VHH binders against Flagellar brake protein YcgR (ycgR). Designs and how they scored, part 27

Target 1, 263 residues: Flagellar brake protein YcgR (ycgR), of Thauera aminoaromatica (c4kar8)
Amino acid sequence: MAELSTPSPASPAPLDGGRGDELEKFTLRGARQILQLLQDLITHRGLITAHTGGGHSFMTAVLKVDEERGRVVLDPSPDPQANRRALAAPRLTCVTQLDGIRIQFPLVGLGEGQDKGRPALFAPLPAEMLRLQRREFYRLQVPLAHELSCLLKAEDLARKPVEVSARVIDIGAGGVAVVVPTGAAEFVIGGTLPACRLALPDGEPIELDLEVRNLNRQTQRNGTEQLRVGLRFAALPRAADTRIQRYIFKTERALNAKARGGL
Key: E = the ipSAE of ESMFold2; O = the ipSAE of OpenDDE; V2 = 0.75 times the mean of E and O plus 0.25 times the DockQ between their complexes.

## First folded at step 1 (VHH)

Design pb2 (framework vhh_7pa5_2)
Fold by ESMFold2-Fast, scan of step 1:
Structure pb2 (fold): chain B 263 residues (1-263), chain A 119 residues (1-119)
Amino acid sequence: as target 1 above (263 residues)
Amino acid sequence: QVQLVESGGGMVQPGGSLRLSCAASGFTFSDYYMSWVRRAPGKGPEWVSTISSSGSTISYADSVKGRFTISRDNAKNTLYLQMNSLKPEDTALYYCAKGYSDYEWFDPWGQGTQVTVSS
């Protein structure tokens, strides 16, 4: 569905041409800048959502940059159908984040082969990469150690009210993304979840009305299925906004110190 | 086939030690950050430790700092977690994760290895 591809601060969905003029100043076109950013994604093993069109995507990563051949080497999907869709696509739109900074780039001319005896996907180096540092698009990746949770008021498969404690995986000014076990509740894009409770490390849970913006079902490598749900803050009281921003600021500072080896 | 196989768990008394291993295959192990993540029954995943591809950058959760040591052997494609001064609170299923998993970016690849600390 088109709504699955609609850009959202709580979604990995691609940013479109409606934001084009605002995004130009964040677009990298220098070969050295592109190479450095791709190397940063390799170093941090940044997971990339590759959109193949038609509402389809798969998880990949940059395994290496082949500067001699002018191409990137990508981790193929374990799902053969996802790889076939990717190879048939005229263009991949790759979306990822590095230290809360949204990164998006196109790949054209995807091929398959082997790298040192292992299956791999290959594509020419992208001509441009978007590196978006604006606060309204910033998504803090929540450390697992913080155990940030949101108690969702949703409906089960029989449309009965159910409460689900969901792990918050990212948070920004406009919303959160959460993970729930598959089958724990039913979610409808555009649906409202009233009186949910966001638990931050300091103080009482924040009561919020949340709108479902996107859904992504992921089968983990060990066979466990997870549902990732992007949720928009429908209305946010000033005090709640202040607490969320304070949490984001403090956590970002601590993570930046940790990443520099300041443990 | 990308696989991570955890081993070395078991039952120990408080104050005991265990060494966990993670055997990696199907990817270039030496190119990736690696992490340990644990899940206690009825609780969400908790990040434990991360090590960079070269081993030069290491980080720990505050709950395990000073007691646990993460290390890797790139020649053997193996990740280790040396756990000392174990507490009942360390009881969990321990997973090896490909990449920097301070965030819920990464799927567990294996079934994990059970650590039980009880008197």
Scores: ipSAE 0.000, ipTM 0.191, lowest interface PAE 17.2, mean pLDDT 78

Design pb3 (framework vhh_7pa5_2; at its last look DockQ between E and O 0.20; V2 from the best seeds 0.00; counts 0 for: grease 25.4 > 24.2, placed apart)
Fold by ESMFold2-Fast, scan of step 1:
Structure pb3 (fold): chain B 263 residues (1-263), chain A 121 residues (1-121)
Amino acid sequence: as target 1 above (263 residues)
Amino acid sequence: QVQLVESGGGMVQPGGSLRLSCAASGFTFSDYYMSWVRRAPGKGPEWVSTISSSGSTISYADSVKGRFTISRDNAKNTLYLQMNSLKPEDTALYYCARETYYEGLPTFDYWGQGTQVTVSS
């Protein structure tokens, strides 16, 4: 069951949701690589969605890269309020695509001015850019209202079988992240949980094998401890893959409709 | 592979009409919200209109309300934009874009090369 009052995070969470170690191999930090990728965005007229926080975003594009001054020049929004929000934001999270590859990067220190007599936004070159080709790293944040759960087949501290109903907090083509109370079961990185059951909002639960990939202890504001468990689909039948993809796409469409005010 | 191909742009006088089309391939078109986005030099990209996967939910930018109509044909995998009462300020490159939701944030993951619309006498 969902509580009506949800705690707000003290700090903005990165879009990778704590998957930093997994995403590191897809992160570009070389200055030459970053410059080349930004230039590719110019060449391909890449549309960028810049997220300013609070569900707000605007569309922009890279006008040019000023390598000498270490700056990127962006198109401002036609909406003055969107530009005002962008300038007030501590950071922009920029998301775009090139040839089927997901590209994401932060911009910090946004300013406004003119480029060749036209209004423009300016920011220092990003220190990093994410190039995400593999669909298994795409994750949908599961709406609390969906009450999505996964029945885990695990072991207790005495290595006896236990079943734990875990809340699914995110889901992608490659796996799920779940939350369980601390001490509910023993999890070992690399261990397999056989015959778990993923309950989607419609239809019968999906039976699947899950591999433990990461573990994070979290202390909630009320002092309650919980364990976040990252789980990979060890082997996924095509029918199950299709149902999971359908859920992701349907949920994305519904959430996008509700978040219209932020675009 | 996902492809979006726009067509139907051209030159028209103020007050004229054009119908844009976007041919989609490489994905299940009927599963996605689709949008039209335009870009004029120096003004940045501007969202124009969005239509839901079924066609039942439609929204427009204030600048085009009452003049433009978005529609789709899921059997033909085609998105349309009917543009009436065109103004010089509608001059732009028009993109067809596929909407997605990435890690809690709405965004576009694919768009076409665009089709040029020029409104002048």
Scores: ipSAE 0.172, ipTM 0.615, lowest interface PAE 4.5, mean pLDDT 80
Fold by ESMFold2, look of step 3:
Structure pb3 (fold): chain B 263 residues (1-263), chain A 121 residues (1-121)
Amino acid sequence: as target 1 above (263 residues)
Amino acid sequence: QVQLVESGGGMVQPGGSLRLSCAASGFTFSDYYMSWVRRAPGKGPEWVSTISSSGSTISYADSVKGRFTISRDNAKNTLYLQMNSLKPEDTALYYCARETYYEGLPTFDYWGQGTQVTVSS
């Protein structure tokens, strides 16, 4: 088989409308940048997972870049079925991580052939490559059963202190998004909320200083209005960062295990 | 600093056995799915086996089912591969690899330098 197959996990949802825009600054589209990154994968012997769709994938590596023909050359799978799936797929999503950097790129127009007598897969150079540090962008969609909340120490319209218990809807290394009822407090983009408390399932709440980065007023289908508040962690201590990253990892792993089933 | 160090490779006759070990350091080993991947001479990488973080879920490539057994000892931060009934086509450099997950697209983010297994008469 030579392929990794997993059930469809409950993947983290991207932030509405903004995630594609956020990824753009990590997307390489220049031909020379793409060539250099592919060469780095060759030099470091990167292990690449090539996803063919339907939960199927196989292991590969970049053998070389044929700049004159504008093609990338890949190792075929030892499993002939994986190669047939790859050749039949309209798109191959290649992913790897190297030195803490996630690299992802699509290949279209995959063909088979030989490179110096060695069987190989060929494709035109990708039109884009995503190169990002997971810490900078990744957001876990928090399961409702975890009841994650953040106690916000904010102000009302009269600049009087108020405390709001806000439901955490997503969490990443750099911040959280929460929802509050409209009117529960006044938030100003760029404003700071000192000494808020993030309640994780593992241990005592974490005391955090938060900065308001975005506000989105939402009307639910039932007409109820809520405010989505994007909050950045300010000056996050290493211990707090470790606990947050552990929560994200354990939750993502647990969601994957549940999607796979088992006794 | 994440490190994965494989050991236990060697030369063996067809039908023989070897036990590979992978010592992990620089991360919380018990939080990660771990895999064995191999590279035969002149070929690309081939996935061999994966074990879940707790050890409760295990999968194998069809080519090794019934002959290879993956296991882990989370207290010792060590991954194992027991290889029985070895065949010449099992000759390869064997890597221990750490699985990572993002957006429904799992891959590997760290792997060792590998340990050589050679099966010949």
Scores: ipSAE 0.553, ipTM 0.844, lowest interface PAE 1.8, mean pLDDT 83
Fold by OpenDDE, look of step 3:
Structure pb3 (fold): chain B 263 residues (1-263), chain A 121 residues (1-121)
Amino acid sequence: as target 1 above (263 residues)
Amino acid sequence: QVQLVESGGGMVQPGGSLRLSCAASGFTFSDYYMSWVRRAPGKGPEWVSTISSSGSTISYADSVKGRFTISRDNAKNTLYLQMNSLKPEDTALYYCARETYYEGLPTFDYWGQGTQVTVSS
């Protein structure tokens, strides 16, 4: 009777698979810090996007922090189906921003109940909260007007080589996130896409190798399914790195200048 | 500094109409998807509508589809929500929100203080 080794539950892939160690410095694990940050979200009426997996999300807010019971109270969705998905999900990924700082935290063990006679969702306090303060992990949200694209050399389901033009949605020093139509290609986490071409506005496309770090299926609000692919720069020539950094800097400066009413 | 300022809310009777406006400043308005979100008393926030940077792509929640129209004027840095055939269940604080992505997940990074819409007989 061969003991079927129950595959160890795959540790939730670090949000940025390759940057896990780098993100640790921005991860809050202290109970007091977590409580304070949740309280700040309440005070500022922070809007939270809660992701339930499978490309589904709903909007919520922190209603209360129950320190005595060690739980957070959230607003349920007005959509009963969203609440059902949330309760069925093994993990809720909450994303928000406070004072320009991006915040992400997981919730597990979600339940439903009543708080002061009103429907509410309950979860144990998050074990960790990611708070990104520094530019070092800054990913520039690419303005749509720039039409930044990446030609991906991938394979289809039949392992036939295909080229997919992907929209770049964010870019950082370490990689890009792109959006592709569902079914355009098969991506494998940890796989390398060789000789891809990143198109920047300032010149010829940059040829580079990309490593697939994460995959996220997203259903757009219009019902269209898209695949978000997180890609790491696997082999980036120095000249290419300089160009990417220049683009990010120039774009950030332009965005900031416009924000200040200067352009 | 990024600022979003909602206006145009008020009290109306059922079947009435309102037009909300959101004045955006401190960023390139034409580069962002913009959304309306509402929060009714005692309920969680609800997505209402989204419009793309150019206005070419628009989406609505089923609850408002056919009654509400989202639009934008990029020259004026203004987002609009035309609300027709208003119902009591539309009573809420309405927020203008800038859409963004965080580590590949869609979210909102900025929103205003909101404008109150009350539909009551």
Scores: ipSAE 0.452, ipTM 0.793, lowest interface PAE 1.2, mean pLDDT 86
OpenDDE, second read of step 2: ipSAE 0.410; ipTM 0.782
ESMFold2 (binder alone), look of step 3: mean pLDDT 88; pTM 0.879

Design pb4 (framework vhh_7pa5_2; at its last look DockQ between E and O 0.17; V2 from the best seeds 0.00; counts 0 for: pae E 11.4 > 2, placed apart)
Fold by ESMFold2-Fast, scan of step 1:
Structure pb4 (fold): chain B 263 residues (1-263), chain A 121 residues (1-121)
Amino acid sequence: as target 1 above (263 residues)
Amino acid sequence: QVQLVESGGGMVQPGGSLRLSCAASGFTFSDYYMSWVRRAPGKGPEWVSTISSSGSTISYADSVKGRFTISRDNAKNTLYLQMNSLKPEDTALYYCAKDLSYWDEGHFDYWGQGTQVTVSS
């Protein structure tokens, strides 16, 4: 069993053919939801990168949402060529961010005119907007100095129960990724590891059940091999969720402060 | 900061071929599952293909199986999509996506700007 990351029929959900449907849960199609998100972009005064195809894009912003006419009003580019490319394009792909959340939406049927005597671009409301909740899928890369570990309850290659202390390399709202020496334990995608213990820097270890979601064998720079295991939290208690989120937020703020030391 | 830059799109006739590339920077590329996702005119995003961090596990959408090949070069921090036997239905903006979560495959943290593929006669 040289490589453990291959999907199997025993997996809870194979990767094959399902990801587009998974992205549907982040896609807004309700007219009211779309209107509200566009209004939020106006309030935030967020910059939008509008891609016209062929490697061309320009910076714009939503100036107004005309709820009665079902259209958006966009700030034209100061470059007339960019505006001509946009008007000639079959669609624009608009990409922006709001509080770390990536937002993408198409605009079809772009026209030009004036809004209150000023040049403007107009388009019908998008039929859909992708709103990818970064925080729900955010992974904190755990600083080595934190020595964050998880005691895994698994089986060895002879199917004997073993406890493996694994280093936590990343952590998020939905789970952790850990590293273990190759051969330390046998993991099966979709298998549950009951009563594992997650040690955060402060307080008692958190007891929780973990589902194996991902297995990757990696060679380190020193030539040693280690297994990366992706583990999903199962039935996470509210108190545990609170502690994990506090650790993530505190560490993220500290890392952001370090990164902004020159700002 | 994480940066993904797609390239290699263009216009081709049905039955033609294109090779897309994604240059990654700002993260340890070899640690992440990588995916190609496309958005056709008037449609929502459609997952196309995923490759594991080591390259050993590969999955494809049914619509592209046997025609597309995903690959990666971890030494060059580059993801590829070889597209053969292209159909008009393959017309879309193609995005390189970093799979954020090792525990919840199918969720993407970062999307590139996209590269346009147009298949027309």
Scores: ipSAE 0.000, ipTM 0.159, lowest interface PAE 13.5, mean pLDDT 76
Fold by ESMFold2, look of step 3:
Structure pb4 (fold): chain B 263 residues (1-263), chain A 121 residues (1-121)
Amino acid sequence: as target 1 above (263 residues)
Amino acid sequence: QVQLVESGGGMVQPGGSLRLSCAASGFTFSDYYMSWVRRAPGKGPEWVSTISSSGSTISYADSVKGRFTISRDNAKNTLYLQMNSLKPEDTALYYCAKDLSYWDEGHFDYWGQGTQVTVSS
């Protein structure tokens, strides 16, 4: 069997590096801005999802910022394997929220040690931090009634072509998350799925290329095991982008209007 | 104002069971994924379980699979965690968390005070 990453099902995915030019305007690089934002995370007790690569992640929190040594101090995981993966990773990508705003930052050079006699993880201050408003990173949770689907052109374990109809559970400007039965196809993080078809309620399905960004195994209430696949849109044409954004806007507006009409 | 109130914690012996509840108010509960997170004494936070807005998609941490069951009642704006076959390492303060699409870009704020679960002896 090919080595599969066993990602945590509860892991928020990092925003893709392939969108770096779009995200630059939301990127903080000033030392004082970074220090203040980290301090705000401490003050608000923000939970952080730390991604170690290969679809693995763990939850942590910033305990303090040591300005004198120029480093950040993190909670270690209660899972020793998660700590080992974090220490072995060339880069730890941290994702969290502060007051409804998404925060993402890399940590390089992670080490272990003690802080006031308590085990802790240490890293130099990040060189950059992303700070995004909800509108800039928002993922619409697809209403059940819409039953959006995406036809994936993938490969099975024998590397033979298969088509899988996957239910779309969320959608944003940059991608979708879908659910498929375990074993329906073989997915590899970083792999591409050409010529997939996204079915929106209005109009014909959109043909698009997708890149696998994360994989999470899930167990449904009936005991059935499924795979959640995070997919990035590759080179999305303007017309397709417009249709996706329109779907998101109209759906949010409709849901908001119904909620208010219940008052 | 978003409020999450956890309850149902207590002291139990290893192998015992507890059912946690989380009463939600101040937001449209049925629009959001909900999660349980725990914090053991002297340790950092640990994600436990997540349930989608409809309840159709559920995930568990490896450490609790097969022993814990998350559920929700959208008519009562209530999240539940049934914990069976409890172990001493399950001892922690358990928090209910409001989430969005937890799988891809999710995050949480802790809005409750948490409910203490203690498993000893």
Scores: ipSAE 0.000, ipTM 0.362, lowest interface PAE 11.4, mean pLDDT 79
Fold by OpenDDE, look of step 3:
Structure pb4 (fold): chain B 263 residues (1-263), chain A 121 residues (1-121)
Amino acid sequence: as target 1 above (263 residues)
Amino acid sequence: QVQLVESGGGMVQPGGSLRLSCAASGFTFSDYYMSWVRRAPGKGPEWVSTISSSGSTISYADSVKGRFTISRDNAKNTLYLQMNSLKPEDTALYYCAKDLSYWDEGHFDYWGQGTQVTVSS
């Protein structure tokens, strides 16, 4: 009777180390920054969803930051059971939003007590706070040497289809900014440019749909007028997204290395 | 360094008008969407209005639609908010905010210290 050893469920592959590094950019670890952010949460009366694990959460708020004691004071749940779960949890994951930015921070060592005669929860100050600036909107200024281009399928003033090769000046997960000669095509904000081709250095061009989001006319020092076009990715395949993210990451790393005198 | 300096706030009676200004520096103002955000006492931030880099695209919160007008002068690096028919509910600290991206709106990376608007009888 051969005991069919049920294959141990493959541990989820460690999220590729690159994502961790990206999160670090958004992670506040400085004591002063953390204190300031917590104070901002107090000032804004930000509501916090505190996750206690097991699918349970409760709403709370930061009531006070005690810098002298190095602790944060939270509003307890009106539900005693939620408070018990919170106190029993090894870690509280707090999620909130300030100014449209998602903030996440862990609290450990939760205790209960009283603040000014009112029931309160106490925890040591978080060691880190994640301010998730929507990665989707991070923009990399494209080095001129990379010569990124985007073939735009647009229309001219006569509504005839034209293809315009545009230089990419910045790129993010959400889109690109390009420069085109004035008069090369007519762009309408909110309009979609279908089946455009974004050329990255690492392979074949990426075919994608672009939405015109911004138009800015710029006059160069030489008197030549250029049109800057902000373009959102209307539909980006996952594979394309990965390539774009990889490009951004690699380029940023290279630029940072150069800035540090390493190149 | 990016700087946004709001001005034009004050105290007005209900039904009154104010014009807010925001002086921008330290970045290419004409390349970015700009927004107004407000914070009332005891409330979280509320988005008010956004204007595209060229001024061709404008959006308003429903609470201010028809009463407020956002505009910009790229030559002066200045953002404006004309507020008409002011209500007590409009009492807030008003912030000028720079949008993060060239191609999208609603995500801010910089904002000023704000200008106080008080509507009271």
Scores: ipSAE 0.036, ipTM 0.460, lowest interface PAE 4.0, mean pLDDT 84
ESMFold2 (binder alone), look of step 3: mean pLDDT 82; pTM 0.834

